# Ledger of designs, part 52: miniprotein binders against Mucin-6 (MUC6)

Target 1, 185 residues: Mucin-6 (MUC6), of Homo sapiens (Human) (q6w4x9r395to579)
Amino acid sequence: GHCSLEGGSFVTTFDARPYRFHGTCTYILLQSPQLPEDGALMAVYDKSGVSHSETSLVAVVYLSRQDKIVISQDEVVTNNGEAKWLPYKTRNITVFRQTSTHLQMATSFGLELVVQLRPIFQAYVTVGPQFRGQTRGLCGNFNGDTTDDFTTSMGIAEGTASLFVDSWRAGNCPAALERETDPCS

## First folded at step 23 (miniprotein)

Design db8 (from cb17 with E33D)
Fold by ESMFold2, look of step 23:
Structure db8 (fold): chain B 185 residues (1-185), chain A 119 residues (1-119)
Amino acid sequence: as target 1 above (185 residues)
Amino acid sequence: SEEEKIKEIREEVKKLLEEARKLIEEAKKAGDDQAVWLLKIAVRLLEEALKTGDPERIAYALLFLAMALITAAEKRGDPKAVELLEKAQELLRKALEENNPELIKEAIKLIKEAAELLG
């Protein structure tokens, strides 16, 4: 399964459902019982211009009871607040550069993350087959059915991306805004 | 020439790949699951870097291989291998900063010495 965060504001779920949103918040991208120590992937979005309605991806965070790994658009990688030289490892997680523009996080539990740093900060999440039907968050539920990919944190399937995205906020922050694709940008 | 230096680096990386594959099997026999996992990643990174011939990608892959070998060396209790590999990582980081392929070649020599101690 693949989930992508592209163009600063576009998401494609594990079931290939695309959507776009804008919001200044940290959102739960992926939770699953397959992730050890109550692990979760989170995505951080922030303002990307003068308009309050325009935001883009600025960081990806892996958080568990043992680790808080932050990969930021400023190209600094931290774990639990401490900057790390790459390549870096814990028992089950490693973060490394393959190229000057791409970072990877690989794990022994079936989660992989590729982060493109330039020219645009983008992220690509890959999970093994054991995650099928076992995911929740902005990347959807990975059950092969796009009609329920907008399932909220309360288990309610929504028809709009904005209500779905708002339910996955991690903390107090403004409600997300859905943005139409601009053919001129 | 620069092309000749890159060709020499690629040939030495091919030799390291074969040694790394042997070390994966030894790590399996030793029950060193973390080293097996990391060495498999290192092999994939080196194979991908060789397809491009890009010395920068090769240096990143060698940095990872050195970390994987440190993991194996620590489980085996071989502080000399760890010392060689840490020095190789310093050289590789400097090579990337200075764009200096001679430092990559020097680092490969140290990695090979460490791999011999582990093999």
Scores: ipSAE 0.747, ipTM 0.902, lowest interface PAE 0.8, mean pLDDT 87
Fold by OpenDDE base, fold request of step 24:
Order: structure tokens, then sequence, then C-alpha cells
Structure db8 (fold): chain B 185 residues (1-185), chain A 119 residues (1-119)
């Protein structure tokens, strides 16, 4: 399964459903029992302009009981809150650069992350077949059915992206907006 | 010429790639799953870098290889290997900053020496 976060506010689920939203919060991209230690992948969005429709991805975060990894345009920060020299590794996670503009996080448990740092901060999530039907979050449920991708954290199917996205907020943030156009896209 | 230097680097990387594959087998025998996992990634990165021939990609791949080998060396209690590999990483970082392929060649020498110690 491949999930993409592109153009600042565009998301394509594991099931290849595209949608867009505008929010300034941290959202859960991926939760799964296949992630060890209650792991989760999250996306941080922030304002990129003056209007509410000007939002963009600014960081991705992997968080578990053992690890916290924050990947932004400028740095990679780990558990101790300090920027780390790459490549970085733990028992089952490694973060490294492939090029000056491309960063990767690889794991031994079937999660892969590719991050394009410039010119636009974008992220690509890949999960192994063992994750099929066992994912939740903004990346969807990876079950081959696009019609149920907007399932909320409470297990309710939503018809709009905004309500779906709001259900996956990791903190107390303003409600997400759904618009057809984004000046930052 | 620069092109010739890159060609030489590619040949040396191919040799390192073979050594890395051997070390994967050794790590398997030793039950060092982490080393196996990291070295497999290193091999992949090196292979990809060789396809492009881009010195930058090669340098990053070698940085990863060095890290993987350091991990193994620390577990095995080989401080000499660790030292060599840390120096190699320093050279590679400098190579990236200065866009200097000669430093990559020097780093490769150190990595090879360390790999021999770990074999």
Amino acid sequence: as target 1 above (185 residues)
Amino acid sequence: SEEEKIKEIREEVKKLLEEARKLIEEAKKAGDDQAVWLLKIAVRLLEEALKTGDPERIAYALLFLAMALITAAEKRGDPKAVELLEKAQELLRKALEENNPELIKEAIKLIKEAAELLG
C-alpha cells in the first residue's frame, strides 16, 4: 500500500483515493496493530499563507512507546529532542538520506517512509501486505475499497474529507476545511 | 579526469558491495539480526547508487554502510573497526560538503579495512 502527502494539502490513501483538506494540526496518518509498541505515523500541518486555505505539510512524526522521530525540512529530531546526524538507527528503525533532498525512514516491520524535503515538503508512506485491512488514519484502511476510506477514528464512514480528517486530529486544533482549490498546491 | 575518478570509485564500491554481502552471511551466523537488516539496506543503497553513478548518492550509501558496520563492530567489541568507520563517515560528510570525490575514495579504503577486521 502506498499513501502520499503531496502539494501541501493533498492526500492519496493506500486504496488510491485522492482528497484534499486545509488544517493546521497534527493528524494520525497511520495506526495499525502491525506497528510495534503502539506505533503511529503522524503528519504536522501548518499555515503556509495568510488565508485558511493556505496550509502545508511541515513535518512527519513517528511515535511509539520507545521512539519519537520528527522529520522536518530542516532537521531530524529524536527522543532526546536533539537534532541527530544522519544516518540514525534504533533496533528496528533507521533514518537516512539518499540525496540532499530525499530522506528515508526504513523499518524492519514493514513500514517505509520517503520524504522529499525540497522544493515542496512531501511524504510517501509504504506498508507491506501484512498491513492490508489493518490500517487506520488519513491514509485509509488499505482494504481495496475506496468508498470506505473516510472512516473516522470512531468507525463511522463520513461523506466529506473535512469531517474525516478532523476525527484523526492528535490534538486540540481548529476544524479542517475542505476546498476545491489551494493556492499552495 | 573527474569521469575517470568516478569510474574508479564505482569499481571500489562494487568490491565493497561483495564484502557487505559476505558480512551479511556472517551476521546471520552470529544471530545479529539488526546487522543483517541494516546491511541489507546498505547493499540496496549501494546498488542504487551504482546505477546512477552519482557521487552524492554513493557517498550517502557509504555513510549508511559505515553506520551498519559500526553497529556490528560495537557488538563484537572491535574498537579499531569503529574508529576506522567513524573516520570514514567524517570523510564522507566532508566529501558531500565539498563535492570532492577524492575523499570518497579515501573513505572507501577505511571502510574496506574495517570490513576486513569484521570478516
Scores: ipSAE 0.848, ipTM 0.933, lowest interface PAE 0.6, mean pLDDT 93
Fold by ESMFold2, fold request of step 24:
Structure db8 (fold): chain B 185 residues (1-185), chain A 119 residues (1-119)
Amino acid sequence: as target 1 above (185 residues)
Amino acid sequence: SEEEKIKEIREEVKKLLEEARKLIEEAKKAGDDQAVWLLKIAVRLLEEALKTGDPERIAYALLFLAMALITAAEKRGDPKAVELLEKAQELLRKALEENNPELIKEAIKLIKEAAELLG
């Protein structure tokens, strides 16, 4: 399964459902029982221009009981608030540079993350087959059915991206502005 | 010339890649799952870097390989291998900061020496 977070706040789910949203918050990207120690992957979006419709990905966060790994657009990587030299490892997670513009987080539990730092901060999430039908969040539920990829944090399938995205906020922040979602473009 | 330096680096990386594959098998035999996992990543990164011929990408892959080998060396209790690998990482970081391929070549020599101790 592949999920992407690309420029213009475009998302493509594990079931290949594209959508777009405009919000300035931290969102749950991926939750799954397959992630050890109550792990979750989160995405941070912020204002990127003068218009409220100009929002972009500024950081990706992996949070568990053991780690809080932040990969931010300023090219700093931290774990539990401490800056780390790359390559960096824990027991089951490693973060390293592939190139001057791309970082990777690899894990022993089937989650991989590639982050493009420049020219535009983008993220690409890959999960192994053991995650099928066992994911929640902005990347969808990975069940082969795009109809219910917009399942909210309360388990309700929504027809619009905005309600779905707002339900996955991880903090007290404004709801995403209502806009028609476009397929990836 | 710059072209000669890059060609030399690539040839030495190919030899080092063969040693890394051997060390994966040794780590499997020893039940060192973390080293197996990290060394497999390192091999993939080096293979990809060789396709490009880009010395920066090679240096990043070698930094990762050194970290993977330190993990194996610590498990085996080989402080000389750790010392060589930490020195190699220092050289690689400096090579990236200074854009200096000669430091990449020196780091490869240290990594090969450490791999020999672990093999």
Scores: ipSAE 0.782, ipTM 0.914, lowest interface PAE 0.8, mean pLDDT 88
Fold by ESMFold2, fold request of step 24:
Structure db8 (fold): chain B 185 residues (1-185), chain A 119 residues (1-119)
Amino acid sequence: as target 1 above (185 residues)
Amino acid sequence: SEEEKIKEIREEVKKLLEEARKLIEEAKKAGDDQAVWLLKIAVRLLEEALKTGDPERIAYALLFLAMALITAAEKRGDPKAVELLEKAQELLRKALEENNPELIKEAIKLIKEAAELLG
């Protein structure tokens, strides 16, 4: 399964359903029982242009009871907010550069993340087959059916991206109407 | 020439790659699951880097290999191997900063010395 965050505001789910949104918030990309220690993958979006409503991806965060890894432009920050030299490892997670423009996070539990740092910050999420039908969040549910990929955090399938995306925000964020700038979302 | 230096680096990486595959088997025998996992990633990164011939990708793959070998060396309690590998990482970071393939060659020598201590 592949999920991508491209062009600052575009998402393609594990079931290949594309959509676009804008919002200044942290969102849950992926939750799954397959991630140890209540792990979650999150995406951070922030203002990217002159418009108050236009936003782009600025960081990806992996968070569990054991680990916190924040990947942003040329910086990896772990527990206690300290920047780390790469390559970096824990028992089951490693973060390293493939090139000057690409970082990779590899895990022993079937999650892989590739981050393109430039020219535009983009992220590519790969999960193993054990995740099939067991994911939630902005990357969808990975069940082979695109009609219910917009399932909210309350388990409600929506026909449009707006309410779906809003339901997956993490923490205090502005309301969905303030975040949304694309009428096709 | 730069072309000759890159060719030499690729040949030395091929030899080191063969040694790394042997060290995966040694780590399995020792029950060092983390080293097995990290060394398998290192082998993949080196194989991919060799296909490109790009010294930048080679240097990043070697940095990772050095970290994987440090993990094995610490488990084994071999401080000399750790010291060699940390020096190799410093050379590789400098090689990337200066775009200097001679430093990559020096780092490979240190990694090979450390691998022999672990083998």
Scores: ipSAE 0.754, ipTM 0.909, lowest interface PAE 0.8, mean pLDDT 86
Fold by OpenDDE base, fold request of step 24:
Formats: structure tokens, sequence, C-alpha cells
Structure db8 (fold): chain B 185 residues (1-185), chain A 119 residues (1-119)
């Protein structure tokens, strides 16, 4: 399964359903029992301009009982809050640069993350086949059916992206907006 | 020429690839699954870097290789290998900052020395 966060506000689920939203919160991208130690992948969105429609992905966070990894444009911060020199590794996670503009997080448990740092901060999530039908969050449920991707954290199918996205907020943040804007914004 | 330097680097990286593959087998024998996993990634990165011949990509791939080897060296209790590899990483970072392929070559020498200690 491949999930993409592009253009600052566009998401394509594992089942290849595209949608867009504008929000300024931390959202759960991926939860699964296949992630060890209650692991979760999260996306941090913030305002990138003056208008409410100017939002962008600013960081990706992997959080488990053992690890916290924050990937932003300028740094990678780990459990102790210190920026680490790359490449970085734990028992089953490694973070490294492939190029000056591309960063990767690889795991031994079937989760892969590619981050484009510039010119636009974008992220691409790949999960192995063992994750099929066992994922939840903004990346969807990876069951081959696009019609049920907007399933909320409570297991309710929503018709709009905004309500779906809001259900996966990791904190108390403003409601997300669904707007048709330039893909580059 | 710069082209010649890159060619030389590519040849040396090919040699390191072979050594890395050997070290994967050694890590398997030692039951070091983490080292196996990391070294496999290193091999992939090096192979990808060689496709383009881009010194930048090569340097990043070598940084990863060095890290993978450090992981193995620490578990084996080989501080000399760790020292060599850490120095190699420093050179590679400098190489990236200065766009200096000569530093990549020097780093490769150190990585080779460390690999020999681990083999």
Amino acid sequence: as target 1 above (185 residues)
Amino acid sequence: SEEEKIKEIREEVKKLLEEARKLIEEAKKAGDDQAVWLLKIAVRLLEEALKTGDPERIAYALLFLAMALITAAEKRGDPKAVELLEKAQELLRKALEENNPELIKEAIKLIKEAAELLG
C-alpha cells in the first residue's frame, strides 16, 4: 500500500483515493496492530501563509512506546529531544538521507517512509502486504475499497473529507476545511 | 579530471559492495539480525547510487554503510573499527559540504580497513 501527502494539502490513501483538506493540527496517518509497541505515524500540518487555505505539511512523527522520531525540513529529533546526525538507527528503525532533498525512514516491520524536504515538504508512506485491511487513519484502511476510506476513528463512514480528517486529530485543534485550491498550495 | 575521479570512486564502491555482501553473511552467522537488515539497506543504497554515479548519492550511501558497520563493530567489541568508521563518516559529511570527491576516496579507504577488521 502506498499513501502520499503532497502539495501541502493533498492526500492519496493506500487504496488510491485522493482528497484534500486544510488543517492545522497533528493527525494520525497510520495505526495498525502490525506496528510494534503501539506504533503510529502522524502528520503535523501548520499554516504556511496568511489565509486559512495556506496550510502545509511541516513534520512527520513516528511514535511508539519505545521511539519518538520527528522528521521536519531541517532536523530529525528523537526521544531525548536532541537533533541527531543522520543516519540514525534504533533496533528496528533507521532514518537516513538518500540525497540532499530526500530523507527516508526504513523499518524492519514493513513500514517505509520517504520524505521530500524541498521544494515542498512531502511524504510517501509504504506498508507491506501484511498491513492489508489492518490500517486506519488518514491513509485509509488498505482493503482495496475506496468507498470506505473515510472511516472515522469511531468506525463511522463519512461522506466528506473534513469530517473524516477531523476524527483523526491527535489533539484539540481547529476543524479542517475542505477546499478546492491549487495543488501546489 | 573529475570524471576520472568519479570513475575511480565507482570502482572502489563496487569493491565495497562485495565486501558488504560478505559481511552480511558474517552477520547472519553471528545472529546479528540488525546488522543484516542495515547492511542490506546499505547495499541497496550503494547500488542505486552507482546507477547515477552522483558523488552526493554515493556519499550518503557510504554514510549509511559506515553506520551499519559501526552497528556490527560495536556488538563485536571492535573499537578500532568503530573509530575508523566514525572518521569515515566525518570525511563524508565534509565531502558533502565541500563537494569534494577526494574526501570520499579517503573515506572509502577507512571503510575498507574497518571491513577487513570485521571480516
Scores: ipSAE 0.850, ipTM 0.933, lowest interface PAE 0.6, mean pLDDT 93
Fold by OpenDDE base, fold request of step 24:
Structure db8 (fold): chain B 185 residues (1-185), chain A 119 residues (1-119)
Amino acid sequence: as target 1 above (185 residues)
Amino acid sequence: SEEEKIKEIREEVKKLLEEARKLIEEAKKAGDDQAVWLLKIAVRLLEEALKTGDPERIAYALLFLAMALITAAEKRGDPKAVELLEKAQELLRKALEENNPELIKEAIKLIKEAAELLG
């Protein structure tokens, strides 16, 4: 499954459902029993302009009981502080640069993350087949059905992106706005 | 010429790639799953870097390889290998900063030496 966060406010789920939202919060991208130690991948969005519609991805965070990794345009921060030297590794996670503008997080448990740092901060999430039907969050449920991708944290299927996205907030933030557009259009 | 230097680097990386593959097998025998995992990534990165021959990509791939090998070396208790690899990483970082392919070549020498110790 491939999930993409592109163009500042566009998301394509594992099931290839595209949607757009404008929010300024931290959202859960991916939760799964397949992630060890209650791991979760999160996305941090912030204002990129004056209007509410000017929002963009500013960081990706992996958080578990043992690890915290924050990837932003400017730095990679871990639970041990700012990682000045890449590549970084734990027992089952590694963060490294492929190029000056492309950063990757690889894991031994089937989660892969590719981050384009510049000119636009974008992220691409890949999960192995073992994650099929076992994912939750903004990236959807990876079951091959796009119609139920907007399943909330409470397990309710929503018809709008805004309510769906809001349900996956990781903090106390304002409600998100939505726009139904195809990021490939 | 710069082109010749890059060509030489590519050839050396190809050799190193083969050594890395062998080291994966050694790591498997040693039961070092983490090293196996990391080295597999290193191999992929090197392969990808070789497709373009971009010194930058090569340098980053080698940085990763060095890290992977350090991981293995530490578990095996080979401080000499660790030292060599750390020096290699330093050279590679400098290579990236200065856009200097010669430093990449020097780093490769150190990595090869370390790999021999681990083989």
Scores: ipSAE 0.849, ipTM 0.932, lowest interface PAE 0.6, mean pLDDT 93

Design db9 (from cb17 with E33D R57Q)
Fold by OpenDDE base, fold request of step 24:
Structure db9 (fold): chain B 185 residues (1-185), chain A 119 residues (1-119)
Amino acid sequence: as target 1 above (185 residues)
Amino acid sequence: SEEEKIKEIREEVKKLLEEARKLIEEAKKAGDDQAVWLLKIAVRLLEEALKTGDPEQIAYALLFLAMALITAAEKRGDPKAVELLEKAQELLRKALEENNPELIKEAIKLIKEAAELLG
């Protein structure tokens, strides 16, 4: 399955359902029993302008009981809060630069992340077939059905992206907005 | 010429690629799953870098290879190999900063030497 976070506020689920939202919070992208140590992939969105529609992805975070990896446009920070020289590795996770503009996180458990740093901070999540039907979060449930991708953290199917996205907030933050305006770069 | 230098680097990387593949087999025999996993990624990165021929990508791929080999060397208790590889990484970082392909060549020599120690 392939999930993409593009254009500042656009998301395409593992099942290839596209949607957009404007929020300034941390959201769960991917949770799965296939991720070891209660691992989760999260996305951090922030304001990129003065308008409510001007929001953008600013960081991707992998968090487990053993590891915390924060990938932002400017740096990669790990467990101790310090920026690390790349390539970085743990027992089953590695973070490395492939090009001047592309960074990757590879794992031994079937999760892959590609991050485009410039000109727009974008992220691409790939999971192996073992994750099929076992994912939840903004990237959807990877079951081949786009109609149920907006399933909330409580297992309720929502008709709007905003309510769906809000259910996957990782902390207290303002409600997401669903607007038909172009996000800022 | 710069083109000639890149050609030479590519040839050396091809050799390293073969060595890396051998080291994967050795790591398998040793039961070092982490080394196997990392070296496989290194091989992929090297292959991709060779396709583009971009010195920058080559340098990044070599950085990863060095890291993978350091991981193996530490487990095997080979401080000499670690030293060589750390120096190689330093050269590669400098190569990236200065856009200097000659430093890449020097790094390759060190990586090859380390690989021989680990083989």
Scores: ipSAE 0.832, ipTM 0.926, lowest interface PAE 0.6, mean pLDDT 93
Fold by OpenDDE base, fold request of step 24:
Structure db9 (fold): chain B 185 residues (1-185), chain A 119 residues (1-119)
Amino acid sequence: as target 1 above (185 residues)
Amino acid sequence: SEEEKIKEIREEVKKLLEEARKLIEEAKKAGDDQAVWLLKIAVRLLEEALKTGDPEQIAYALLFLAMALITAAEKRGDPKAVELLEKAQELLRKALEENNPELIKEAIKLIKEAAELLG
């Protein structure tokens, strides 16, 4: 499954459902029992302008009981809160630069992350087949059905992106704005 | 010329790539799953870097390879290999900062030496 966070406010789920939202919070992108130690991948969005529609991805965070890795445009921060020299590794996670503009996080448990640092901060999430039907968050449920991708944290399928996205907030933040994208447009 | 230097680097990287593949097998025999995992990534990165021929990408791939090999070396208790590889990483970082392909070549020499110790 491939999930993309592009253009500052666009998301394409593992099931290839595109949608747009404007939020300024940290959201859960991916949770799964396949992630060890209660791991989760999160996205941090912030204002990039003065209007509510001017929002952008500013960081990606992997968080588990053992690890915290924050990837931003400027640095990679780990558990101790300090920027680390790359490449970085733990027992089952590694973060490294592939090119001057591309950073990767690879894992031994089937999660891969590619981050484009410039000119626009974008992220691409790939999960192995073992994750099929077992994912939750903004990246959807990876079951081949786009119609149920907007399943909330409570397991309820929503018809709008805003309610869906809001349900996956990792903190107390304002409500997100939405715009649905027609894949055929 | 710069082009010739890059060509030489590519050839040396190809050799390292083959060595890395061998070291994966050695790591498997040793039961070092982490080293196997990391070295496989290193191999992919090197392969991709060779496709582009970009010295910068090559340097990044080599940094990763060095890290992977350090992981293996530490578990095997080979401090000499670790030292060589850490020096290689230093050179590679400098190479990236200075856009200096000669430093990449020097780093490759160190990595090769370390790989021989681990083989």
Scores: ipSAE 0.836, ipTM 0.926, lowest interface PAE 0.6, mean pLDDT 93
Fold by ESMFold2, look of step 23:
Structure db9 (fold): chain B 185 residues (1-185), chain A 119 residues (1-119)
Amino acid sequence: as target 1 above (185 residues)
Amino acid sequence: SEEEKIKEIREEVKKLLEEARKLIEEAKKAGDDQAVWLLKIAVRLLEEALKTGDPEQIAYALLFLAMALITAAEKRGDPKAVELLEKAQELLRKALEENNPELIKEAIKLIKEAAELLG
């Protein structure tokens, strides 16, 4: 299973359903019981131009009970708020430079993340076959059926990307006064 | 020439790669699942770096290999191997900063020495 986050706020789900959205929030990209310690992968989007429809990926976050690994477009990698030199490892996660333009997060539990740093910050998520039918979030449910990939956090299949994406906000979006716009509200 | 220096580095990496594969088998026998996992990634990274022949990519792969071997050395309680590997990582970071292939060759020698202690 492959899911991609590409420039212009384009997403392609594990079931190859493409969509685009615009928002300035943290979104749940992937949740699954296959991720240990209640793990989740999140995507952070922020304003990249002069209008609300100009947003781009600025960070990817892996969050569990043990770790909060942030890979940001500034090429800084942190775990639990502490900057880390690469290569970096925990018991079951490692983050390293693959090339001068690409970072990789590899895990022992079937999740792989490749981050393109330049020229545009983009992310590519790969999950093993044990994740089939057991994912939720912006990357879809990985069941081979594109008609229900837009399943909201409440379990409702929507026909439009906007309602689907809005439902997957992580709830950490700052108030409008801290940002010029709040697409999460 | 610079081409000849890169060719020498690639040949040394090929030899080191065979040592790394042997260490995967030793880690399996020792039940060191984390070292097996990390060393398999290191082998893949080195194989990919050899395809490109890019000294920077080789240095990144060697940095990872050194981290994988430190993991194995710490499990085994081999502080000499850890010291060699930490020195190799410092040389590799410096090689990347200076674009200096000779520092990559020096780091490979230290990594090979540590691999022999662990083998």
Scores: ipSAE 0.776, ipTM 0.910, lowest interface PAE 0.8, mean pLDDT 87
Fold by ESMFold2, fold request of step 24:
Structure db9 (fold): chain B 185 residues (1-185), chain A 119 residues (1-119)
Amino acid sequence: as target 1 above (185 residues)
Amino acid sequence: SEEEKIKEIREEVKKLLEEARKLIEEAKKAGDDQAVWLLKIAVRLLEEALKTGDPEQIAYALLFLAMALITAAEKRGDPKAVELLEKAQELLRKALEENNPELIKEAIKLIKEAAELLG
């Protein structure tokens, strides 16, 4: 399974459903019982500086009871808020640079994250087959059916990306704006 | 020449790849699951770096290999191997900062010495 977060606030789910939104918040990207210690992957969006309605991805966060890893354009910060030299490891997670513009987070539990730092901050999430049918969040439910990928945090399928995205906010934030409708949705 | 130094680096990396594959088997026998996992990633990174031939990418892959070998060295209780590998990482970071392939070559020498202690 592949989920991508690309420039212009485009998202493509594990079931290949594309959508776009603009919002200033932290969103639940992926939750699954396959992630140890109540792990979750989150995406942070903020204003792009072009207009007040456009936003872009600025960070990706992995959080569990054991680990907190924040990946932003200039820094990898761990549990105690301290920036870390790469490569970095815990027992089950490693973060390293492949090139000057790309870094990777690899895990022993089937989650992989590739982050493009430049020219535009983008993220690519890969999960193993054990995650099929067991994911929630902005990356969808990975069940092979795009018609219910816009399932909210309350388990209700929505017809619009903005309502779906708003349901996955982590905290109290302004409502998201949908810039363009996916022609295939 | 700079081109000749890069060619020598690539040849030494190929030798390190073979040593890393042998060390994966040793880590499996020792039940060192974390070292097996990290060394397999290191092999993939080195293979990709050889494919591109980019010395910067080679240096990043070698930094990772050194970290994977430190993990194995700590499990074995081999402080000399750890010392060599930490020195190699320092040289690789400096090589990246200064764009100096001779420091990459020096780091490879230290990594090979540490690999011999572990295998």
Scores: ipSAE 0.745, ipTM 0.904, lowest interface PAE 0.9, mean pLDDT 86
Fold by OpenDDE base, fold request of step 24:
Structure db9 (fold): chain B 185 residues (1-185), chain A 119 residues (1-119)
Amino acid sequence: as target 1 above (185 residues)
Amino acid sequence: SEEEKIKEIREEVKKLLEEARKLIEEAKKAGDDQAVWLLKIAVRLLEEALKTGDPEQIAYALLFLAMALITAAEKRGDPKAVELLEKAQELLRKALEENNPELIKEAIKLIKEAAELLG
């Protein structure tokens, strides 16, 4: 399964459903029982301009019971608040620079992350086949059905991205605005 | 020439790839699953870097290889190998900062020496 965060406000789910939103919060991209130690992948969005429609991805966070790995748009990588030199590794996670514009996070448990630093901070999430039907968050449920990708954190299927995205906020932040309707819904 | 230097680096990296593959097998024998996992990534990165021929990408791949080997060396209790590899990483970082392929070559020498200790 491949999930992409592109163009500052565009998301394509594991099931290849595209949608757009403008939010300035931390969102859960991926939760799964296949992630060890209650792991979760999250995305941090912030304002990139003066307009509410000018939002962008500014960081990606992997959070587990043991680690809080943050990859920021300024190329700083931290774990549990401490800056780490690249390449960096834990027991089952490694973060490294592949090129001048690309960072990667690789894991031993089937999660891969590619981060494009320039010209736009973008992220690409790949999960192994063992994750099929066992994912939740903004990246969807990876079950081959695009019509149920907008399942909220409470298990309710939504027809639009608005309530879906807001349900996956990881904190007390304002609701996302200016969401586009998925033409495939 | 710069082109000649890159060619030489590519040849040396090819040799390191072979050594890395051997070390994967050694790590398997030792039951060091983490080293196996990291070394496999290192091999992939080096292969990809060789396709582009970009010295910068090669340096990044070598940094990863060094890290992977340090992981193995620490578990085996080989401080000499760790020292060599840390020096190699320092050279590679400097190479990236200065855009100096000669430093990459020097780093490769150290990595090879460390690999020999671990083999």
Scores: ipSAE 0.870, ipTM 0.941, lowest interface PAE 0.5, mean pLDDT 94
Fold by ESMFold2, fold request of step 24:
Structure db9 (fold): chain B 185 residues (1-185), chain A 119 residues (1-119)
Amino acid sequence: as target 1 above (185 residues)
Amino acid sequence: SEEEKIKEIREEVKKLLEEARKLIEEAKKAGDDQAVWLLKIAVRLLEEALKTGDPEQIAYALLFLAMALITAAEKRGDPKAVELLEKAQELLRKALEENNPELIKEAIKLIKEAAELLG
């Protein structure tokens, strides 16, 4: 299974469903019981132009009970905010540069990530067959059926990408970024 | 010449690739699952770098191989191999910053010496 995050905030799911969205938040790309220690892969989007509709990927985050790895254009940062020289490893995860413009995160549990740093920050997620039917998030559910890839965090299949994407927000979105993320105020 | 230096580097990488494959077998026998996993990645990266022939891509693959071998050396408790491999990584990082293929060749010598200690 392949999921891509490309320029202009374009996403293609594990089931090859393309969509685009506009938002400035951290989103859950992938959750699965196949990821150890409650692992999740997340994407960070921010403004890339003068209008709210110009957003792009600025970082990818892997987070579990044992590991936090943030990959951004200029550095890789792990637990406690410490920047790391590449190649980097833990027991089950390694991050390394393939070329001057691309790096990879490889794991022993069937998740692989390729990040293009330049000219545009893009990410390509690959999961092994053990993930079939067992994924959630912006990359879809990997069940071979594109009609339910827009399944929200509450398990509701939506017809529009915006409602689907908004349901997968993680953490606080900055109020100053014109996001209406506080319905209780 | 620059082309002759690149050709020599590629020849030495081919030899090191065969040594890396032998070290995968040694790591399997030792039950060192992490070294097996990392060395298999290193072999793939070296094979890809040989296809392109790009000295920078070769240097990135060698940096990874050195990290994989450090993992094996640390589990064995071989600080001499670790020191050689850390020096090789320093040379490779400098080679990448300076775009200097001669430093790649020197790093390969250190990696081969460390691999001999581990083999």
Scores: ipSAE 0.760, ipTM 0.908, lowest interface PAE 0.8, mean pLDDT 86

